VH-VL binders against Ubiquitin carboxyl-terminal hydrolase 19 (USP19). Designs and how they scored, part 6

Target 1, 103 residues: Ubiquitin carboxyl-terminal hydrolase 19 (USP19), of Homo sapiens (Human) (o94966r282to384)
Amino acid sequence: LAFVKNDSYEKGPDSVVVHVYVKEICRDTSRVLFREQDFTLIFQTRDGNFLRLHPGCGPHTTFRWQVKLRNLIEPEQCTFCFTASRIDICLRKRQSQRWGGLE

## First folded at step 1 (VH-VL)

Design r16 (framework fv_reozalimab_arm2)
Fold by ESMFold2-Fast, scan of step 1:
Structure r16 (fold): chain C 103 residues (1-103), chain A 123 residues (1-123), chain B 110 residues (1-110)
Amino acid sequence: as target 1 above (103 residues)
Amino acid sequence: QVQLVQSGAEVKKPGSSVKVSCKASGGTFSDYAISWVRQAPGQGLEWMGGIIPIFGTANYAQKFQGRVTITADKSTSTAYMELSSLRSEDTAVYYCARESGSYDEGPYYFDYWGQGTTVTVSS
Amino acid sequence: QSVLTQPPSASGTPGQRVTISCSGSSSNIGSNTVNWYQQLPGTAPKLLIYSNNQRPSGVPDRFSGSKSGTSASLAISGLQSEDEADYYCAAWDDSLSGWVFGGGIKLTVL
């Protein structure tokens, strides 16, 4: 199974943004579940380039990516957005501290 | 440890309905799909459908479309399969199975199975 | 009837290598991975092989899987009496939008 491309950065003192580079996300069967110190991205995609890197997987395949976070977040204030070229996940820090990294 | 525990055996009359439960313990119930697979006496395995609890989305095999309803109650970590308009050919052992295949492990497969619920349809 | 084709029965002796075939089409095995399930008499099925050739924890390495085109195979090396069981292949079928199983093979040892 190929690794999914991702990166992250701190946006101001109170947020961390995570980008996941997968296109053509199926909105009805994809979402992000936030908890106090982790999140799970669950998605289905029709991105032919991504699926070609995962032989045997198709639009019916549900992918999961769980990230254990370096510091605590406010789950109910976190958001996500599916764009044409990627998934944007915005984490709201519980405390306005610099994390220095995602995990 | 992940465990799926199903409700007990049922004896039903033709034309009635049956609702089988599958209670999950261990792991996060909402993160996994639950499928239902049946096996008639001396026969092979047959997929009926599945549900992804966090989306509330169920998908059914065409053979059972209109007769089967799969639901989930996240508060009790329980999935249900209801089959209506029962006929003698529905006599089978009904299994629930957890559908895993997270990005880290690859494509979907049934990693844990319930013990099975025997449903007998007779008059 | 089953969507995937398996022989109904096979037999072997202890220590022998046995291969179980599974044949499908472009919409299932040809496009998707194959999983194998073992069902001992009177028990629920158990995951034996997933994603064509991967073993879950606890499955000995004498069990192996392979896939080529629209067909898959399960190989059991060093056959043992406790391997006597029914074996099912399974794959997602894109045309049916659902899981399909082979008819199952009854493996008898001795």
Scores: ipSAE 0.007, ipTM 0.620, lowest interface PAE 10.7, mean pLDDT 85

Design z01 (framework fv_zimberelimab)
Fold by ESMFold2-Fast, scan of step 1:
Structure z01 (fold): chain C 103 residues (1-103), chain A 124 residues (1-124), chain B 110 residues (1-110)
Amino acid sequence: as target 1 above (103 residues)
Amino acid sequence: QLQLQESGPGLVKPSETLTLTCTVSGGSISSSSYYWVWIRQPPGKGLEWIGSIYYSGSTYYNPSLKSRVTVSVDTSKNQFSLKLNSVAATDTALYYCARDYYDSSGYYEYFDYWGQGTLVTVSS
Amino acid sequence: QSALTQPASVSGSPGQSITISCTGTSSDVGGYNYVSWYQQHPGKAPELMIYEVSNRPSGVSDRFSGSKSGNTASLTISGLQAEDEADYYCSSYTSSSTYVFGGGTKLTVL
């Protein structure tokens, strides 16, 4: 289990953008897995503030964060990007409907 | 000398929209270190978080209020606002705006500065 | 609608110590170190007393301390003074990226 600070917004009718606020993600050992109604962020990080909140964990600890989504997505159309200050996850809606929230 | 000040109507009729504005002075709302928050307190009862906004416009809301609430930010005026639709007598409360410390890694979750609160009565 | 459980009231005499509990679940108090405590005097806005379980803001008396064990966070006030008479609320972040408050505890200094 991992707690990650996040926020999200609907970007036009077709997409939901999720920002995950964890620094210093290890790109080679981190990824996002998309399914039809959930995603899982799997990550390792050197973020000292994050690791301080998880006593006994370190840079080689693999964290898992799973989100059950309010509506269906197109897994093959979803993307993610690791930046210096956060992770950007872009979800492609299966239907161009208003979600009103992430989960 | 950071100050937060709520403003808006003290009375609103059932089924109408409540609009409140928080004016921030002595500090910038365009800071990556803070979310800006609405919290309410019905007379004689406890505190309830309504929603939060980042200066970029990103929001998150209390699920019980999400269908009726919108929070917006105006960085040019150093203000953020609450709209609560379809109000009922149960929405009668003191409404507070507050600042939530948040560094870019997502740590520090506490309300360090509060406005004085504004009483909103929902009555015909 | 409070998700966190606090006693409705607590009382003490000047100079004594009292403790206020705040009980949640593993999805809030037990799962994160994001517990804060607020003091509210009658007719006033809440004021931050403790953040991140045990940290004090500048200007808050050393008589106030916070701790956590499992799903229960505690606020302890030592050397109780008349000015401590107030309502106390705990708050926690949740696994749903929301905030919840306790129902509040009225502290009476007799």
Scores: ipSAE 0.000, ipTM 0.555, lowest interface PAE 17.1, mean pLDDT 84

Design z02 (framework fv_zimberelimab)
Fold by ESMFold2-Fast, scan of step 1:
Structure z02 (fold): chain C 103 residues (1-103), chain A 125 residues (1-125), chain B 110 residues (1-110)
Amino acid sequence: as target 1 above (103 residues)
Amino acid sequence: QLQLQESGPGLVKPSETLTLTCTVSGGSISSSDYYWVWIRQPPGKGLEWIGSIYYSGSTYYNPSLKSRVTVSVDTSKNQFSLKLNSVAATDTALYYCARGEYDFWSGYSDYFDYWGQGTLVTVSS
Amino acid sequence: QSALTQPASVSGSPGQSITISCTGTSSDVGGYNYVSWYQQHPGKAPELMIYDVSNRPSGVSDRFSGSKSGNTASLTISGLQAEDEADYYCSSYTSSSTLVFGGGTKLTVL
């Protein structure tokens, strides 16, 4: 498992957005698995700055980041997107309650 | 092969509830591979997403309509339906049902590959 | 009402190449690679032409291509033909977990 630089915020009553700051994600070999109270980000990257923090790793190394969530989500309504500068993960809350934090 | 067909009233009075049904043929609504979607288009205007449903009953809605909209699914009839409460003249539109492909890895669909022909709903007294 | 900005109209001659823009913000087009394009002929339902910025569904002509730079996505139609006359709509996923459409562009081939 890798620890990645991230931040998050609640978007309206129904969503939590998580930003993961890793560049140059390989779209074909990267994805997010959602479950009722956790998610796993699986990714490969060509981000030289990120890879330098993980000696022995390269573009073919698969990194995993798993987060146990504070509250339940609707896995089938959660999404993610790879941008040039970061990964955006959008979690759909199962109940419209304020979380106060991601974990 | 897959066909979607909208049905419902062509005329609804202001303040009443609009109910539309989409009948799916040539494919199963109980498929985990797809979302089922309602989209509308006022005459001469652009497209507006209303809401989507997964066969399990999980929904998400356009926030501007969320207080007035309910989407439901009836897997035994291979249908899904839209209820729009408290209609006004601004709800006059061509209403489409559509299919969105579910991507297991993203968990969502943001594009729609099959559409019904659309049904015109006029809100007038 | 339209969240994404498209030109109201674009025109070209047969055989030419034209481009239709779709401009949003960093909270939609600029933030995500989930942009799609639809073609709508008069009296018909929309048809998916492009998804995920640049991917073509099977059966869509390779004359249609999509791209994105910053907050603007673009649909390019090469080798323009009379049957390409239609309204074109872009759409994008947003940071609010919603889907928004552009105002539409009328393409005229003359």
Scores: ipSAE 0.000, ipTM 0.573, lowest interface PAE 15.0, mean pLDDT 85

Design z03 (framework fv_zimberelimab)
Fold by ESMFold2-Fast, scan of step 1:
Order: sequence, then structure tokens, then C-alpha cells
Structure z03 (fold): chain C 103 residues (1-103), chain A 125 residues (1-125), chain B 110 residues (1-110)
Amino acid sequence: as target 1 above (103 residues)
Amino acid sequence: QLQLQESGPGLVKPSETLTLTCTVSGGSISSSSYYWVWIRQPPGKGLEWIGSIYYSGDTYYNPSLKSRVTVSVDTSKNQFSLKLNSVAATDTALYYCARHESYDILTGYYAFDIWGQGTLVTVSS
Amino acid sequence: QSALTQPASVSGSPGQSITISCTGTSSDVGGYNYVSWYQQHPGKAPELMIYEVSNRPSGVSDRFSGSKSGNTASLTISGLQAEDEADYYCSSYTSSSTYVFGGGTKLTVL
């Protein structure tokens, strides 16, 4: 995927939170891979509204969204959580600096 | 065995549109597991990915070619096609169709596992 | 110019081992385990030799192996044979959901 609906904000000096707006994520087949300056969200979803935007795709289609980050993160300290309404990704900054943007 | 076969004109004039078709045999193009791909190779040079299409019509294009390229799929004919507009001598190449597994990082491998034999397209007057 | 850097040529003698490098950036080779290698004999279509950095398709000799360190992937061919003489291309998936290739390496078996 070139795009998925998202927003982000800096949570204090040490973290960036990214919200990805896809519902009904299949937990067993979805995950986030963190590296020093990027992350990849890999997911399957039952979200009918999202799937309608991707004709020919269904619940067994694996989607991939990759973000090259503006600054370095600490991969081992990054986390993610699948909620009913969205995906929350928490990035731990390598250095406590303002990013001004995600990318 | 699934096979891919390119077809189209061997000669195209500068400024015209190149149209190539790939026929899929031994399997269905309407597979949720695969994207269908165009790759080219100028004589004596390396490989360049042109674009990929899913049977739904979703496309991904090489940014360097995006303004000139359109890939389409015809599931009723088990075919997909490439249109390249405003061709120049630098578009002279062997054109291959291929496939790669869909964006399924858990089961796919993002590699071009089956290729057609290639068709030479010369852009000349 | 190619997005991924390969040496233009490499050579070896029968029975030797050779390695071909493929260098990219953190947005392709360094960022993903989706590096593949292709063998191309003169007049033939490329054939997949390695996928996902180090995996071999069915029918590919175990003399071919792949690896990656940082932004550089490597194809190693052991026990060189005359039929290994060919052009070798690496490819990687990118953070922009595109595919890029290396410039190709001509392997000569002397």
C-alpha cells in the first residue's frame, strides 16, 4: 500500500504515536515490524469499508504499509496494539528530539 | 503448468503507443494470490520493472514510467496488457511478462517466479 | 543507472566458489527480507534462483545460496560449473511498494 488512513502525534519528547484507521484486524496474521528508521505494518482485515476501497481483495489478502521515518527509533522499545476501531503504533525515539512530522 | 506468453508488434514508430498482451495459460489470472507483471530489458542492458496489476485492476507502476504507462487486465480472456505512450528509441527492449505473489508477507515472497519468454520491441522509423 | 549496485563482472574456475554482492539502502535491501536473485543465460528469460534473501525454489541446486548483512545482499555459488556462466541480477522490494533491480553481474567460468 502507498496509503492507508492515518494520523500521528508526538507524545512527550520520547515517543511518536501513529493511529492507523482500519477495523477488525486479524490478530494472528497481522503485525508491525520495527527497524532503526522505518516500520512495516502487515495486516489482514475483515473491515468491509476498507475492503470496498480495494476491489478484488478480501479477508485473506495481506496488506502492507511501510513508512520511512524522519528520525531514528529504538526498535526493541516500540509497541503496537490492535483495537476495535484502529491500530495504535508507539515509536520510541532513539534521541529525545522533536520530529515535526512522521516522514 | 502455468505459462505466460507475450504478444504484440515487433516494431513501433517513435511517438506512437506500444501495446503488448500477456496470455496466461494453465491457470487462472483471477487468483487472489498473484500480481501480474511487466519487466523490460534493453538489448545488452539490465532489467527494469514496469508495473504490476492485480486481477481486480489495482496497479503499481515504476515512478519513472508512470506518466506513460497503463497496465490493464481482462479476466474473461485470461490476459493482461501493457500500453506505453509516446515511445522513443530508448524504449527498445525485450518485454517480459511475469508474476509475483500478492503483498502477502506471511506466505508470499515478493519474487518473480514465472516469466514469459520475452518479446523484442524495436522503436524505429 | 541501476538502483542496486552489483559488480559488472566476476570470474572463477570450475570447482571454485564465487560471491556476487548487491548493495542498496535501508528503503530496499536493508529494510526488507525480500531480495531475490535471477540467472539469465544468453537468449533466455531470467530464472528465479533465490527468494527472500536465502530461500531456493524447488529444482535450484544447493550450490546456490543467499545471505544479507545490512544494506548488502550476496549470492554465493559453490562448486562452479561451466553451465553457471550467465548474467546474475538481484532485485528488492522497496518502501514505496515498487521493485528495483541491480545492474547485473556477468559470471565467466574460466
Scores: ipSAE 0.000, ipTM 0.554, lowest interface PAE 15.5, mean pLDDT 85

Design z04 (framework fv_zimberelimab)
Fold by ESMFold2-Fast, scan of step 1:
Order: C-alpha cells, then sequence, then structure tokens
Structure z04 (fold): chain C 103 residues (1-103), chain A 124 residues (1-124), chain B 110 residues (1-110)
C-alpha cells in the first residue's frame, strides 16, 4: 500500500502519535510491527469507503503500509490501538529531539 | 430522501426488556458508508448516545449501558434494532435512531439524519 | 452528567449575533476536529447544523458558523431570527471512541 490517509504530531519530547484513518479494522488479523527506524501496519478491514478506493479488494484482503521514520525509535516501547474510526500508533523516540516530520 | 422511523412499545414494565426497531427507507443500510445509531433523551433533558452498528454486525456501545444493551441489524429488511435489558424508571426517554457519517476516511463524527423519536415510558 | 459544558441559556434580539460555547477536555473537543452542533425545536428531533467544527450541511443558513479554540468549540448565529429559538446541543468524538453531548443551551429570541 503506497498511501493511506494519516496524520501525526509530536506528543511532548519523547513521543510521536500517528493516526491512520481506516475504520472497522479486524483486530484478529491486524497488527503493527515496530523496528528501529520503521514500522509496518498490517490490516484487514470492512471499511466500505476504504475498500471502494481499492477495486478488487475485500474484507479478506491483507493490506500492508510501511513507513520509514525520520529518526530512531525504541521498538519495545511503541504501542498501537484500534478504535472504531482509526488506528492510533504511539512511537517512543530513542532520542528526545524534535523530528519536524514523520519521514 | 433518506427517512428513519422508530417503532416499538410506548410502555414497558420495570425489569423487562425494551425492544425498538428502526426502519430505513430511501437508502441502504448495506452501503458501507455509514454506522446506524441509537440515541436517547429523557423528557426535558439532554442527549445520550446508546450505541452504533455497522452493517457487518460490528457494534460499539456506551460503556454505561454496555452490560444491558444489544444493537442488531437486519439487512434484508433494511432495519436495525435496540434491546435494552432490565429497564428501570431512569430509562424513560425519547429514543431516536440516527445515521452516523464518516466525514472522509476520518472519524465517524456526526449524526446527519434522525428519526422522529419514540417515547418509551417505564412504569408499572 | 453532561461531559461537555454549555451555558444553560442565551438570549438575543432579532438581527443580533449570539455565541454558544461548548467546553470539554483534550480527550474530546481539544483532541479532535470532530465537533458537531444540533438544533432542536420543541417536540422535534435534533437537526444537524454544523459538523467537523465548522462545516455546514447543504440547506443550513450561512448565518450559522462554528469554530474551536483549545478545549472550547463555539457556535455563532448571526442575524438572529425568531425561528432560531430552540435548544442547541454540541457533540464530540472522544479518545475512547465514544460520543458525548453537551447539556444543551436554550436560545431565546426576545
Amino acid sequence: as target 1 above (103 residues)
Amino acid sequence: QLQLQESGPGLVKPSETLTLTCTVSGGSISSGDYYWVWIRQPPGKGLEWIGSIYYSGSTYYNPSLKSRVTVSVDTSKNQFSLKLNSVAATDTALYYCARLEDSWFGELSYFDYWGQGTLVTVSS
Amino acid sequence: QSALTQPASVSGSPGQSITISCTGTSSDVGGYNYVSWYQQHPGKAPELMIYDVSNRPSGVSDRFSGSKSGNTASLTISGLQAEDEADYYCSSYTSSSTYVFGGGTKLTVL
């Protein structure tokens, strides 16, 4: 997946929060993988609006979105949460510095 | 034009189950674009969100009501329903069905169409 | 038990402007641009007036406008008219993926 609608902000000096706007994520088949300078979001969804933008795909299609990060993170301290309307990804910075951007 | 219409009993006895149905006309519950919602309003008071359902059957409930509430959908009838168990006098309210709109792959953020509401009185 | 704080009442005269505030926290109004406003005339269902802080649905008068600063959203009605007399409710999405409403504001047109 080259693009999914998202935004991000720096939460204090130590964290970056990324919102991914896909609803109805299937929790059992969706996850986020964190590495030292990237993350991969793997998901299945029943979001009708999202699926209409991906003709030929359906609820059983597994999507992958990979982001190469501007700076290093602490993979073991990063978290994610699925809500009805979006995915919240919380990245823990390795160094407490301003990134100025996600990538 | 999209129309939502509530139906169900106007009087329910304490400890019984309240069952309401919303009939949708002029649009499809199965569109994939919307969630379908129950909201209530005690007479003379404010609004309280009860729960939402996607046509796939996925449900989201107000935590204060979660143990007593079930929302279900019947796509063949273009209807969705509310069951509220163990009712008490505090459940007396106007009950509205509504549609919850997804603004543009963002949050499901607002209620754009409402039924006229149906008054449910819990009394012996 | 209203999660969002609104004044109980507001009043104005025809032609004037009035503003209704809706104050929450960083977990609802302050955290998201997903505030909506509803107008309710006596005996009627609520009707959507503003969504996503400042957007108007088709058919809603441009006299109605919405804004937000920090944890407070505001509904402004300019050129006040008699038919604007109603109860107004704000609503916001929350960090718990729930929906909360304000206590409502009764607008009286004098």
Scores: ipSAE 0.006, ipTM 0.635, lowest interface PAE 10.5, mean pLDDT 87

Design z05 (framework fv_zimberelimab)
Fold by ESMFold2-Fast, scan of step 1:
Structure z05 (fold): chain C 103 residues (1-103), chain A 124 residues (1-124), chain B 110 residues (1-110)
Amino acid sequence: as target 1 above (103 residues)
Amino acid sequence: QLQLQESGPGLVKPSETLTLTCTVSGGSISSSSYYWVWIRQPPGKGLEWIGSIYYSGSTYYNPSLKSRVTVSVDTSKNQFSLKLNSVAATDTALYYCARQEYSSSWYDYYFDYWGQGTLVTVSS
Amino acid sequence: QSALTQPASVSGSPGQSITISCTGTSSDVGGYNYVSWYQQHPGKAPELMIYEVSNRPSGVSDRFSGSKSGNTASLTISGLQAEDEADYYCSSYAGSDTYVFGGGTKLTVL
């Protein structure tokens, strides 16, 4: 299983933002799958620093990171974006309540 | 209206340090949505990316220039600057500053706005 | 010395279609969908024509189209017009937040 450096915060009452610190994501082979209480990040990357932490893996290795969420989300209202320095995942809360943590 | 304006000396002597400044007006350099970029073009030749900076100070440099290049940002003046050390005649070029998208868009890897360019001649 | 290979020149007559190639490697053009094309008229700064292989910015004519196959990206200009005379440069993301350019192609319309 791949370890991925990440952090998260609540953005207003309705959203949680998760940052995943991996660069050079291959957009056409990477995606995020949302379910009502978890998400899975599937990615390929050419990030040399990340790959050096995973000996035997390369640019065509598919990594999978699954997070079981503390509370329910609205899967169809969740989004993700690949930026130059990280992956941004925006989770839409099903109920506007403080989570206090991601998992 | 976003405006990028390069400024600096038009003539620099060999072995000296070239310093150029880009002044950003009509928009804030302290934006999480953009990198700020230096690109050059020797007369009659193609484009060469020099380096990029984020307003936090994070920099990325062309490996062929990395030993001679420093890019810095001054958010209080809404400016970013290029220092190129130990210049030679081959550093004679038009120098452009430009903006690069780095927002929560699906598409981030292009230079969407360019300054007019400033000619720097390296000559004794 | 440019990282991406373009033909030095291409020519066509008004109304024709022309294609400009941009060849890199699997670590730039072949590895990413982040190819952009710039048009430069004499004495002017480059202007973005195509980004992300095939997308046009607002205001760019639909006569301009982009594509990619393997390590080669292509810019096609249909219905060639006199004002299309310019230098055309390709650029690609090259990993680790670095960028490379092609050597440029001079388009002549005669």
Scores: ipSAE 0.000, ipTM 0.536, lowest interface PAE 14.3, mean pLDDT 85

Design z06 (framework fv_zimberelimab)
Fold by ESMFold2-Fast, scan of step 1:
Structure z06 (fold): chain C 103 residues (1-103), chain A 123 residues (1-123), chain B 110 residues (1-110)
Amino acid sequence: as target 1 above (103 residues)
Amino acid sequence: QLQLQESGPGLVKPSETLTLTCTVSGGSISSSDYYWVWIRQPPGKGLEWIGSIYYSGSTYYNPSLKSRVTVSVDTSKNQFSLKLNSVAATDTALYYCAREIYVDSGWDAFDIWGQGTLVTVSS
Amino acid sequence: QSALTQPASVSGSPGQSITISCTGTSSDVGGYNYVSWYQQHPGKAPELMIYEVSNRPSGVSDRFSGSKSGNTASLTISGLQAEDEADYYCSSYTSSSTLVFGGGTKLTVL
């Protein structure tokens, strides 16, 4: 999504953390799919300020955000967590070298 | 402290375009935490949201006004502006600029307001 | 008419508690926790009293409290003081990604 706020950083040699700033995520209908060199965030939200960016969309709308990654990850070791103010995505690097950027 | 100040004509003729500018002082308009907003209040009546703009240029408008309204931002001047086309007597109001919170624990709340500027539409 | 319904006026005596209601639908007040309340003294700009239904900005007296039940949000002012005399407006986010205000309530302190 062009308008979703995000940032990322490398956490030690083995991980990249991505923060996506969306509130009031519906946990039951939201998830992250990991592949060897991308992830897709699928979510529904009641976040009013996020929904303003998408007139005609509401709490029932399913949003999709795909990120093609600079380097390979271990999909089975990647995790995500929904918090009150954001989504935390933790990517496990396949090789423990520095990436220099997310994509 | 951050302050907002409206400026523009106090009198506009019917069918013309109203242009108002809001100057932000004591802080930067280039903040990812806020939208910048126009709200109006006809004399003796209630508040009406006109539109909001992010410093990137992204806008949201009141559907009742969307065909006549443009909000723009000039980050180099620390200002944002309202253009309202084809004005009529019903557009006579106090016009306020305001700051709208766009972070956790404040969404769509207007925490800082300008003093307001009266615009009268008459021939 | 305004999108959100408020009583046109309420009144009370010093030291009493009063409540101002703000009624919408499931597509605004009932559907979201983005209800704000503003106080406007004559000749002045509105100021934020409550945001996200029940939160107070720093500097706002704890005599002011907000709540919501179903499609109705409420502003309660306890220990009423003469300086509370003002117009009060509620606002809410809507399912159409817009912002709407109530019609306003004039509070008279007798």
Scores: ipSAE 0.000, ipTM 0.580, lowest interface PAE 15.8, mean pLDDT 86

Design z07 (framework fv_zimberelimab)
Fold by ESMFold2-Fast, scan of step 1:
Structure z07 (fold): chain C 103 residues (1-103), chain A 126 residues (1-126), chain B 110 residues (1-110)
Amino acid sequence: as target 1 above (103 residues)
Amino acid sequence: QLQLQESGPGLVKPSETLTLTCTVSGGSISSSSYYWVWIRQPPGKGLEWIGSIYYSGSTYYNPSLKSRVTVSVDTSKNQFSLKLNSVAATDTALYYCARHTYYDYVWGSYDAFDIWGQGTLVTVSS
Amino acid sequence: QSALTQPASVSGSPGQSITISCTGTSSDVGGYNYVSWYQQHPGKAPELMIYDVSNRPSGVSDRFSGSKSGNTASLTISGLQAEDEADYYCSSYTSSSTYVFGGGTKLTVL
């Protein structure tokens, strides 16, 4: 994926939170991989509104979204959570600097 | 077994456009686990990464070649292609297509060029 | 010039161990754990030997091992055999989301 609906904000000096707006994530086949300056979201979904935007794709299609980050993170301290309405990704900054943006 | 096969002209004239195609067989190019890649090797020299494409059309290019390179994917034909504009003698090389594994669902991180085509020699000469 | 520095050649005798270095910067080898190594026999395509610094694909002999310290990654081949004679290339991901290769090392088994 070139794009997926998202927003982000800096939570205090140490963290960036990214919300990805896709519902009905298949938890068993979805995850987030963190590197020192990027993350990759790998997911399958049954979200009909999302799938309508991707003709030819279905519930068994594995989607991939990679984000190159503006600044460095601590991969081992980053987390993610699948909620009923979205995916929450919490990035731990390597340096407590203002990013001003995700990319 | 997944296999990659390059095809295209073995001889291109200076200032013309080089076009190469990679045919993927034994597996689908429409896989979320992989990028599809062009790498070249001038005779007697080392490897140079040209660019990568995801089946969605997302591309990454070597900055030194970015102004002359276009990589495209055709999922209906299970193929991806390289166009290199304004070729010169310095573009003479073996051109490889390759699969780039970024991750594996079971094992996690897996960043490598894991399957390569046999390579096709392209000579730029008048 | 190649972005990553490798010695042009290295040599060893059968049964010995050799190490090939791959030196970059903090924006590639030093910044990420995404270093891979490739073996190329004359007239053949490169073959993956090591990925993510130290992992071996299925089918690669455990005589091959990888490591990294700071900005330098290393490929070690133990119990050298004649068939190990080949060119070896390292590759790394970069902070610009690109890939770079080393200049290559010719291994001679004498």
Scores: ipSAE 0.006, ipTM 0.592, lowest interface PAE 14.6, mean pLDDT 87

Design z08 (framework fv_zimberelimab)
Fold by ESMFold2-Fast, scan of step 1:
Structure z08 (fold): chain C 103 residues (1-103), chain A 125 residues (1-125), chain B 110 residues (1-110)
Amino acid sequence: as target 1 above (103 residues)
Amino acid sequence: QLQLQESGPGLVKPSETLTLTCTVSGGSISSSSYYWVWIRQPPGKGLEWIGSIYYSGDTYYNPSLKSRVTVSVDTSKNQFSLKLNSVAATDTALYYCARDLEYSSGWYPDYFDYWGQGTLVTVSS
Amino acid sequence: QSALTQPASVSGSPGQSITISCTGTSSDVGGYNYVSWYQQHPGKAPELMIYEVSNRPSGVSDRFSGSKSGNTASLTISGLQAEDEADYYCSSYTSSSTLVFGGGTKLTVL
């Protein structure tokens, strides 16, 4: 995916939280992979509004969204959570400083 | 070690402005890791978030109160304050100040780990 | 008045387990893992018991646990003790970037 609806904010000096607005994520077939300066969201969804925006795709389509980050993170300390209405990604900064933006 | 203490008037007349101050001791308000928060509790009712402030002066307010509320910070005194304009009887409550472990550029608040003891404000003529 | 629904009261006997529910919508409890629980004894300030659904702050007893299913978050207190008698409030982040609270639950230890 070139684009998925998202926003982000800095949570204290040590973290960046990214919200990805896709509903009804299939938890069993979805995950987030963290590297030192990027993350990749891999997901399947039953969100009809999202799927309508991607003609030819359905509930068994695996989507990939990769974000190259403005600054370095600690991959082993990053987390993610699938909620009913979105995906929450918590990035642990490698160095405690303001990023000013995600990318 | 960290302590928060509210101060202000116990009685305010309808239509006047309520001013409360929270004094922080055992820690610094000038921390980039925390927002500072006002919460209230009307008698016999639940808790209501009022607003939050970062040491830079950035604020977030409860939309239901936003037109009447101003929160300010004085880092030299290690204090932050609440001004609530045009008070009515429905503003009668215990007012608490608290600390939030998190901050954001657009998504706030979250949870509160330290609270002041609270101060009762009665709005009556 | 309260955005989140809690039972007005729950009761239990010493040594038993009780659960307090907190029900919202998909735009708050169901939509986010930012649910907190506070304990309030009469005449005292609220104390944080659980944050972000299931995390315990340092100093909070392992007898307190949090969970969530759909639009309902739950606080479970095991090994109930007389000192647990208090008001309990839940709170949740919302899709409007605000925080809302439940109406509170009075726990009585009989």
Scores: ipSAE 0.000, ipTM 0.547, lowest interface PAE 16.5, mean pLDDT 85

